VH-VL binders against Cysteine desulfuration protein SufE (sufE). Designs and how they scored, part 12

Target 1, 144 residues: Cysteine desulfuration protein SufE (sufE), of Wigglesworthia glossinidia brevipalpis (q8d2j8)
Amino acid sequence: MNKFIKKINFIKNFSSCENWEEKYLYIIELGNKLSPFPEKFRKNSNLIPGCQNDSWIYLIYENTKKIKFYGDSNSLIVKGLIAIIFILHEDLKLSEILTFDVKPYFNKLSLTNYLTPSRVQGLSSISKFIKKSARCLLIKEKIL
Below, E stands for the ipSAE of ESMFold2; O stands for the ipSAE of OpenDDE; V2 stands for 0.75 times the mean of E and O plus 0.25 times the DockQ between their complexes.

## First folded at step 9 (VH-VL; framework fv_cilgavimab)

Design w3 (from t16 with heavy chain T28K S30R; at its last look DockQ between E and O 0.84; V2 from the best seeds 0.00; counts 0 for: pae E 7.8 > 2)
Fold by OpenDDE, look of step 9:
Structure w3 (fold): chain C 144 residues (1-144), chain A 121 residues (1-121), chain B 112 residues (1-112)
Amino acid sequence: as target 1 above (144 residues)
Amino acid sequence: EVQLVESGGGLVKPGGSLRLSCAASGFKFRYAWMSWVRQAPGKGLEWVGRIKSKVDGGTTDYAAPVKGRFTISRDDSKNTLYLQMNSLKTEDTAVYYCTTEYYWSGYFDYWGQGTLVTVSS
Amino acid sequence: DIVMTQSPDSLAVSLGERATINCKSSQSVLYSENNKNYLAWYQQKPGQPPKLLMYWASTRESGVPDRFSGSGSGAEFTLTISSLQAEDVAIYYCQQYYSTPTFGGGTKVEIK
């Protein structure tokens, strides 16, 4: 299970960074907090389309109704971005993920101010993929 | 203070090879995107290629005119950027600058003094 | 690749007068998702490497005098020197980094 900082603390920490370099390093640090990505989940079906770097996401819905987020990327930065997105999704129900929008948070944190267009697109792709995965789980669990 | 120092330039015949180096200091090199930009005598600036940081996958991109002939690499342990130039052409004659790119931005915030490469028969 | 076109090729301006350099891109370098213009300006003095002046179209690099300003959005941009100084004699380049980096042809600024 991912050992992430709480959303509120993440926002505080990120906002407290003095410059983009610090933010950059913090993002990398967050990426390193990702749980190991099970190789059995490293399939094309879990490959995130639209990312510059090969990236994978897999969600597990536990019997306790908790969601386990697995993510990985060939880019440590992307791993960090995945981690951020996971943090933002903390404590959400599967059904809530379908309507959750990360964009307001990205704007608030000015996270996309220094990213290439492709990287910004990558963030959107990750978010979309998570929604798609959540929808699939809801169907599988016969909730939808 | 950020410092970039290019070396390896010189005179080479068409079809020859040359390897440029860029010694970097004063910043966290391992996290920086690095590019080569060249300038033919009396001409404008032309992007040659880029190598991303390892944390960004360490991938390289090249301008069309040099693709297949030039190779960019880096040694983070030595804080050094390289440009291997093969099959050199007269039109490759230029001052070659190594540059840093400010974290994912794509603009070039620091430049070396450049090293002159002259390709002539 | 995005083609950058600068105008004029050369400009002679009296000391203390305004210098205006234009840059046009073949397509917009404004990204709608973050509303940022991926456009930079550089100054190159004789015998020196280029120096970054402006990024995101209008943000001055540290140490750049206030007389330098960038404006524009989308595909049309302008670099303005409000009061030309002797040390401003140089060639100025615009560069887009929306996609594969490309530079304008440069504008030579001289004292009239």
Scores: ipSAE 0.665, ipTM 0.902, lowest interface PAE 0.9, mean pLDDT 94
Fold by ESMFold2, look of step 9:
Structure w3 (fold): chain C 144 residues (1-144), chain A 121 residues (1-121), chain B 112 residues (1-112)
Amino acid sequence: as target 1 above (144 residues)
Amino acid sequence: EVQLVESGGGLVKPGGSLRLSCAASGFKFRYAWMSWVRQAPGKGLEWVGRIKSKVDGGTTDYAAPVKGRFTISRDDSKNTLYLQMNSLKTEDTAVYYCTTEYYWSGYFDYWGQGTLVTVSS
Amino acid sequence: DIVMTQSPDSLAVSLGERATINCKSSQSVLYSENNKNYLAWYQQKPGQPPKLLMYWASTRESGVPDRFSGSGSGAEFTLTISSLQAEDVAIYYCQQYYSTPTFGGGTKVEIK
């Protein structure tokens, strides 16, 4: 079963890693737990600008009025970073996503300590794209 | 214990080709970024290129002087890094070091002993 | 590419005295979003491969004696050996990894 772990379990597990090799492998593991990305949504409108690797995000209401996050990347570490950001957003409503700040969590866990500048910028791009996607979905709700 | 052992160096004429190998042990090779760094006799260090782990996309980057002539590849089943050098020039004469970027950040934490490549007419 | 300039090319220091090696980059290697300086230092003894001494400008690699310290930020950095020992005779290189990796020209340290 492909389910995201609770935020508190993520923080505990990441903090318990002994070194950056273990943290890096854990990030990859989290990416592997993402739901398969639907190929019909693998298109330029869902491509995250500002990422050196090809990465996609798609948000949709699915079946229960619950927000479903889809994400993928041709880099497993970037896919894992997407998964972390999804964990941080999982219980949020659309309106809450618009104002949610991931930076305190990045700082608390020192997520960026060993990342290249392009990957640090990629985290910001992922967060911005989620907010853009949430705004688009909220606008569609008003039309419907 | 991390161990990197280069082989395949030797004497080659300008315009020739060589393949270098680097046998790795003592770490999880398939997750590592690997690089080649060279040092001309009596000179400083020069980065040649990098290959990322396949799990991180497997892409390569090269320094300008070797781009289009050198190809880095890896065989994760054999824990081996390769450098294919084509169209060799006398300025490619150097000791070639196999290195790791263990923390995926761009600095080089583990180094082999190097293998000498001499390009001479 | 970011050009790395080291000074001096060589220096001679009495046993037990301080050695200071300077490194300047042609542009800042401090990335403001994570506040990290992408700079490393290496030691190379004759007939040996380089050995990592420091990364992130001032973080000492495991097993490196505490007489080695790194300082500086942005575009100007120093490596200091507070009390030079005989085994510290080597060539020292700085390297930036903000972008395409480039090395300084090296500084040879000798006992005076």
Scores: ipSAE 0.013, ipTM 0.661, lowest interface PAE 7.8, mean pLDDT 87
ESMFold2 (binder alone), look of step 9: mean pLDDT 93; pTM 0.946

Design w4 (from t16 with heavy chain K52R T59K; at its last look DockQ between E and O 0.88; V2 from the best seeds 0.00; counts 0 for: pae E 9.3 > 2)
Fold by ESMFold2, look of step 9:
Structure w4 (fold): chain C 144 residues (1-144), chain A 121 residues (1-121), chain B 112 residues (1-112)
Amino acid sequence: as target 1 above (144 residues)
Amino acid sequence: EVQLVESGGGLVKPGGSLRLSCAASGFTFSYAWMSWVRQAPGKGLEWVGRIRSKVDGGKTDYAAPVKGRFTISRDDSKNTLYLQMNSLKTEDTAVYYCTTEYYWSGYFDYWGQGTLVTVSS
Amino acid sequence: DIVMTQSPDSLAVSLGERATINCKSSQSVLYSENNKNYLAWYQQKPGQPPKLLMYWASTRESGVPDRFSGSGSGAEFTLTISSLQAEDVAIYYCQQYYSTPTFGGGTKVEIK
């Protein structure tokens, strides 16, 4: 039941960091605010392919008509990057998640400017996995 | 002010072992990626290996000539980086520098003064 | 591993004149997704450890004089000292960090 940081506030806060050390610490802080990842969903089918760190994502409808994003990683930085991607999907409907592109936000925030190629790949892999998860959830609910 | 102070260098015979230490101060050590870079006398620079910050998963990476023989570790409670060198060869003779990598990028922004390791029979 | 080749090995330049150091990588160190060149330059004065001068090919480290500039992209890079000073006598190294870090062989710069 942890509250997500609103997208607008995230963009303002991240852009206001004076240097990459402050951005780095803010990324870790955002990861620490994620809801605990339920162990029943921590299985190989929810592992993100191609990530150097073990990372999990799971999407589910809550008791209300809201999509709950669960994410975790054995790296605090990657967990924080997952949190940022979740923030960018704030208030999107399932169908909107399927077409949403995170890349313009990455570019605007210069998030990828100083990342290794493998970390840039990891962000793309996370986004693709969210879309895969959204398609699976859509099929199960016969929204098609 | 950032300070990196290496110690533990010396003379060792081929096949021997040696442990280097690097005492760090003036920055948040637990968030830093740390590397070892060596320089043979009169020669250029050669990256030896790195250890990532624990908050970034703590992974180590090694250059091919030392892989399987050298082990990098860290003790964040003591702000200390270590290099365990086993099965030493004469070509390992060098000044060994302790260095920091800017956040997670792979270039080296702070360097120690180095410690000399000599491997000879 | 990406092989870094510097030229020349040694360079003698008159005080106040331009010094140019070249660095070539065996493959591109430009990552197209972020358009960044993963290249750094270091200065090593006699009896001292290396000191970072430049990163991302052309970004000067804090405290480095404006006479130092970096240029190039992809696989070919240049460090230029626009007006050589006596304190610039050193060996200069390029380094890629696109993958496993590797250094060029160094270029020794001297006053002619």
Scores: ipSAE 0.007, ipTM 0.626, lowest interface PAE 9.3, mean pLDDT 85
Fold by OpenDDE, look of step 9:
Structure w4 (fold): chain C 144 residues (1-144), chain A 121 residues (1-121), chain B 112 residues (1-112)
Amino acid sequence: as target 1 above (144 residues)
Amino acid sequence: EVQLVESGGGLVKPGGSLRLSCAASGFTFSYAWMSWVRQAPGKGLEWVGRIRSKVDGGKTDYAAPVKGRFTISRDDSKNTLYLQMNSLKTEDTAVYYCTTEYYWSGYFDYWGQGTLVTVSS
Amino acid sequence: DIVMTQSPDSLAVSLGERATINCKSSQSVLYSENNKNYLAWYQQKPGQPPKLLMYWASTRESGVPDRFSGSGSGAEFTLTISSLQAEDVAIYYCQQYYSTPTFGGGTKVEIK
């Protein structure tokens, strides 16, 4: 299970960074805290389309109604961005993930200020993929 | 203070090869996107190619005129950027600048003094 | 590739007067998702490498005098020197980084 900082503390820490270099390093650090991505989940079906780097996401819905987020990428930066997205989804129910929007947080943190268009698109793709995965789980669990 | 120092320029015959180096200091080189930009004598600026940081995948991109002939690489342990130029043409004659790109932004915030490459028979 | 066109090719302006340089892109370099213009301006003095002046179309690089300003959005941009100084004699280039980087042809600014 991912051992991430709480969302509120993440926002505080990120906002306290003095410059983009610090933010950059912090993002990488968060990426390194991702749980190991199970190789069995490294399938094309879990490959995120539209990312500049190969990236994978897989969600597990446990009987305890806990959602486990797994993510990985060939880019450490993208791993960090995935970690941030996971942090933002903290404590959300599957149904809540379907309507959750990360964009306001990205804007608040100015996270997209220095990204290429393709990288910004990548973030959107990750978010969409998570929603898709959540929907599939809801159907599987006969909640939808 | 950020410093970029190009070297390796000189006179070469058409069809020849040349390797340029850029020694970087004053910043965390391993996290920086790096580009080469060239300027023919009395002409404007032309982007040559880019190499992303390893932490960002390390992908390289090239301008169409040099694609297949030029190769950009980096040695992060030496804080050095390279441009391997093969099959050189007269139109490759230019001052070649090493540049940093502000993280993943895509604009060139620091420039070296450049090194002159002259391709002539 | 996005083609960048600058105008004029050369400009002679009296000391203390306003200099205006235009840059046009063949397509918009404004990304709607983040509402950022991927456009930079550079200054190149004789015998020197280019120097970054402006990024995101209107954000001044550190150390750049206030008399330099960038404006515009989408596919049309302007670099303005409100009061031309002797040290401003240079060639100025716009550059888009929305996609594969491309530069304008440059505008030579001289003192009249």
Scores: ipSAE 0.652, ipTM 0.895, lowest interface PAE 0.9, mean pLDDT 94
ESMFold2 (binder alone), look of step 9: mean pLDDT 93; pTM 0.949

Design w5 (from t16 with heavy chain A32Y Y103S; at its last look DockQ between E and O 0.69; V2 from the best seeds 0.00; counts 0 for: pae E 9.2 > 2)
Fold by OpenDDE, look of step 9:
Structure w5 (fold): chain C 144 residues (1-144), chain A 121 residues (1-121), chain B 112 residues (1-112)
Amino acid sequence: as target 1 above (144 residues)
Amino acid sequence: EVQLVESGGGLVKPGGSLRLSCAASGFTFSYYWMSWVRQAPGKGLEWVGRIKSKVDGGTTDYAAPVKGRFTISRDDSKNTLYLQMNSLKTEDTAVYYCTTEYSWSGYFDYWGQGTLVTVSS
Amino acid sequence: DIVMTQSPDSLAVSLGERATINCKSSQSVLYSENNKNYLAWYQQKPGQPPKLLMYWASTRESGVPDRFSGSGSGAEFTLTISSLQAEDVAIYYCQQYYSTPTFGGGTKVEIK
């Protein structure tokens, strides 16, 4: 299981970073808190399209109605970005994930102020992939 | 204080090779994308290529005129950026600058003093 | 690659007067997702390396005097020196970093 800081505390901490280096380090630190990505999930079907670096995401819906987020990337910074996105999705139901928008948070944090267009696109791709995955789970669980 | 110091420039014959180095200090080198930018005598600035930080994949990009001939590498343990130049041409004559790139962007916030490479028969 | 075109090639301005340098890109360097212009300006004095003046089209680098300002969006940009000083004599370059970095041809600013 991912051992992430709570969303509200993440926002506070990230906002308190004085410069991009601090933000950079913090993002990397968050990435390092990702649960190990099971190799059995490292399939093309879980590969996120549109990322500069190969990245994978897999969601598991447990009988307890908990969602487990697995993510990995060949880029440490992307791992951190994945972690951020997972943090933002904390405590959301599968149905809520379908309509959740991460962009307001990215803007609030000014995260995209440092990113190339391709990296910004990568964030969008990750978000879209999570939504797609959530939809698939809803169908699988016969909720949708 | 950020410092970038280029070295290795000099006179070389066409078809020859030269390796430039850039010694970095005053910042966490391993976190930065690094680029080479060159300037022919009396001319404008031309981007040569870059190498991303390891955490960003450590990949390299090159300008079309130097692709296949130039190789950019880095040794983070030595805070050093390199430019291996092979099959040099007269049009490669320029002052070569090493530059830092602001995180995840493509503008160059710090520049070295440059080192002159002259390719001449 | 995105082609950057600067105008004029050279500019002579009296001390204390306004200097205006224009830069055009062959395509927009404004990214719609973050509404940022991936455009920088540099100053290069004789015998010195370039110095970053402006990034994101209008944000001054630390230490850059207030008389320098950047404006524009999309594919047209302007660097303005509100009151030219003697130490401002230099060649100025615009550079886009929306894609593979490319520079404008430069504008030489001199005192009239």
Scores: ipSAE 0.682, ipTM 0.899, lowest interface PAE 0.8, mean pLDDT 94
Fold by ESMFold2, look of step 9:
Structure w5 (fold): chain C 144 residues (1-144), chain A 121 residues (1-121), chain B 112 residues (1-112)
Amino acid sequence: as target 1 above (144 residues)
Amino acid sequence: EVQLVESGGGLVKPGGSLRLSCAASGFTFSYYWMSWVRQAPGKGLEWVGRIKSKVDGGTTDYAAPVKGRFTISRDDSKNTLYLQMNSLKTEDTAVYYCTTEYSWSGYFDYWGQGTLVTVSS
Amino acid sequence: DIVMTQSPDSLAVSLGERATINCKSSQSVLYSENNKNYLAWYQQKPGQPPKLLMYWASTRESGVPDRFSGSGSGAEFTLTISSLQAEDVAIYYCQQYYSTPTFGGGTKVEIK
């Protein structure tokens, strides 16, 4: 499956970077590939609390009931970190997002070795916000 | 070869202003967070402040003693870091070093030779 | 701010002997989520700017002689020069980068 290969390709590519500069540049590159963030969703309700940089995440059902992840930040590094977390959530159903744990992937990638403590906490904040957003969507789905 | 060259130091009276420059070469300046660190004569090192890369938002952080008086800026087209110092006090007398933060980590890997700022009446 | 305390303030050591410099932080600079100590060491030789010597507490910067080693974790750290050379006469500073950067007061190393 192409989608599964994409996640696997990311893990292989990031793991093969020789130093922090290569990892840094690759993270920025991934962020540049995110879909444009729709301005109608750039609201305080979509702002990630506790993140050092202004960062937005929005989850919505697409026309075919697929979950679309939108993300942006005023920092290219944080935008890249958002992109990585989105890649790790690819193909997950709403209910699966609620139980998904990104920590094993962060450990496998040694991602936090290159981050300040506040940046490591920022990754946690992003993950928590995605789960909050997924819970809100699931509740609305059950009401309907 | 990485080089950082500070300039603009000199003698200034208390309450005065001074602008320091740091010319950078030998690396991709726009990727780096840049800091100023100072050292009073015969004393230890004190971090003054930083400016993040424009790619990381270009924001600044300052040590408490200089907040509201000092402004850090950068011009990536000229590979130059600036420190605008206003309302100078005798306690600001120091050698001012331009430094790089190579990673997100916050240690200072490249240092300039420094420029002396003397604040006295 | 995290206060960094170095000891001793000065140290006189014979050529070829071991020099030991201690650094304590007022709070742990070990971040458990990545198991990294956010501590660096700098060397400042007479008439020169500081130079990065060590980071992550024990990782030697490229080009630093292997007679320099760092150890410790959490809030207590040591820089050791196993066999002091004449060119090692300098002031040595520790610095934490767990939060807002702060430096120790320095340790002056001299030839006895």
Scores: ipSAE 0.007, ipTM 0.637, lowest interface PAE 9.2, mean pLDDT 85
ESMFold2 (binder alone), look of step 9: mean pLDDT 93; pTM 0.949

Design w6 (from t16 with heavy chain S105T, light chain K36R; at its last look DockQ between E and O 0.82; V2 from the best seeds 0.00; counts 0 for: pae E 9.3 > 2)
Fold by ESMFold2, look of step 9:
Structure w6 (fold): chain C 144 residues (1-144), chain A 121 residues (1-121), chain B 112 residues (1-112)
Amino acid sequence: as target 1 above (144 residues)
Amino acid sequence: EVQLVESGGGLVKPGGSLRLSCAASGFTFSYAWMSWVRQAPGKGLEWVGRIKSKVDGGTTDYAAPVKGRFTISRDDSKNTLYLQMNSLKTEDTAVYYCTTEYYWTGYFDYWGQGTLVTVSS
Amino acid sequence: DIVMTQSPDSLAVSLGERATINCKSSQSVLYSENNRNYLAWYQQKPGQPPKLLMYWASTRESGVPDRFSGSGSGAEFTLTISSLQAEDVAIYYCQQYYSTPTFGGGTKVEIK
């Protein structure tokens, strides 16, 4: 994200939207705030399996031990959903990401009630891919 | 007030072509998923196909009976949905409705009045 | 495709009496991840296009009278009109949106 959006601010803003049109536009806005995806990592190895639209995620450790999330999609709405998932993982350590479940947050906000089953499955695929990426990063740290 | 107005229906011979239009107003057309649903005389409803918003990639999906023969397109600058129907069959005789999936869920919240297409020898 | 079967094909009900329409899907339309039934109901009055009545099986669209109620889960669903009014004469369709949209064959409701 170019600008930090705290989990609590997301929940407040999303809950304040009066209808699905406002929620839809807010989701797209969040996607537009994602950091540019590094083009050298736009490869099949970073492509999320099981998503309806082509979507990429890449995780990297920065010098401060903070995790940087990169994500992109050829769909603006899916890119926004990726941004929401990244917000929900804010300030989590790698070990915490491995056990974190986004479903309770999506259920509380009733977000999945307005998505097709393929879109709900896509969110699960994104979450699984983040855990896979976090596990791989943790293994690399141990090897080095 | 949401309005969907279909036009372009008429009588065609089997193997012929028609292009249907749907003029939309009263909502943000460019963010809407749009569908065509048809109803043969005295029969039930049948989904024909959809086109996603440009925001979601603008891709199309079609029901099996029309795949390869029908093409859905949109012109967001004119708030207009199109259905190009080629290689028409008598089985394509129906009232064709323009519909919205405005909440992106798969059910149809707004419907036009329909336009009749008759395919007869 | 998921096949939707409605019963009865037609029913006649006296004014003020209960009308019950059944809809069965060839497979479950309940998505376990969000616990929602992907089922909608439509009303089509004579000479008019269909109108959305209900979604998520039991949620009324805005402006729909509370005499309309939906129930059921999984693969079997019911639309109930608790006290039939003259303006309720129509054909009623169920529709699943779990996958590629498909409609039931319709149930015609008439005044006895």
Scores: ipSAE 0.007, ipTM 0.657, lowest interface PAE 9.3, mean pLDDT 86
Fold by OpenDDE, look of step 9:
Structure w6 (fold): chain C 144 residues (1-144), chain A 121 residues (1-121), chain B 112 residues (1-112)
Amino acid sequence: as target 1 above (144 residues)
Amino acid sequence: EVQLVESGGGLVKPGGSLRLSCAASGFTFSYAWMSWVRQAPGKGLEWVGRIKSKVDGGTTDYAAPVKGRFTISRDDSKNTLYLQMNSLKTEDTAVYYCTTEYYWTGYFDYWGQGTLVTVSS
Amino acid sequence: DIVMTQSPDSLAVSLGERATINCKSSQSVLYSENNRNYLAWYQQKPGQPPKLLMYWASTRESGVPDRFSGSGSGAEFTLTISSLQAEDVAIYYCQQYYSTPTFGGGTKVEIK
């Protein structure tokens, strides 16, 4: 399981960074806290389309109704961005993920200030992929 | 203080090869995107190519005029950027600048003094 | 590639007067998702490498005097020197980094 900082503490820490370099390093650090991505999940079906770097996401819905997030990327910074997105989705139910919008948080944190258009698009793609995955799980669990 | 120092420029015949180096200091080189920009004598600026940081995938991009002939690489352990130029043409004559694209930007925040490459028969 | 066009090619301005340089892109360099213009300005003095003046179209680089300002959005941009100084004699370039980097042709600013 991912051992991430809580969302509220993440926001505080990120906002306390004095410059973009510190933010950059912090993002990388968060990426390094991702749980190992199981190789069995590294399939094309879990490949995120629209990312500049090959990236994978897989969600597991446990019997305890807990969602496990797995993510990986060939880019360490993208791994960090995935970690951030996972942090933002903490404690959300599957149904809540479908309507959750990360964009307000990105704007608040000025996370996209130094990103290329493609990288910004990548963030959107990751978010969309998570929603898609959540929807599939809801269907599988006969909730939808 | 950020410093970029290019070297390796000189006179070369058409069809020849040359390798440029850029020694970087004053910043975390391994996190920086690095580019080469050239300027022909009395002309404007032309982007040559880029290499992203390893943390961003370490990929390279090249301008169409140099694609297939030029190769950009980096040695993060030496804080050095390289430009291998093969099959040089007269139109490749220019001052070649090493530049940083620190963070995730596409603009060039720091520049070296440049090194002159002259391709002439 | 996005083509950048600057105007004028050269500009002579009296000391203390306003200098205006224009830059147009063949397509918009404004990204709607973050509402940022991927446009930079550079100053190149004789015998020197270019120096970054402005990024995100209107954000001054550290150390750049207040008399320099950037404006515009989308595909039309302007660099303004409110009061030209002797040390401002240089060639100025715009550059987009929305996609593969491309530069304008440059504008030579001289003292009249």
Scores: ipSAE 0.583, ipTM 0.880, lowest interface PAE 1.1, mean pLDDT 94
ESMFold2 (binder alone), look of step 9: mean pLDDT 93; pTM 0.946

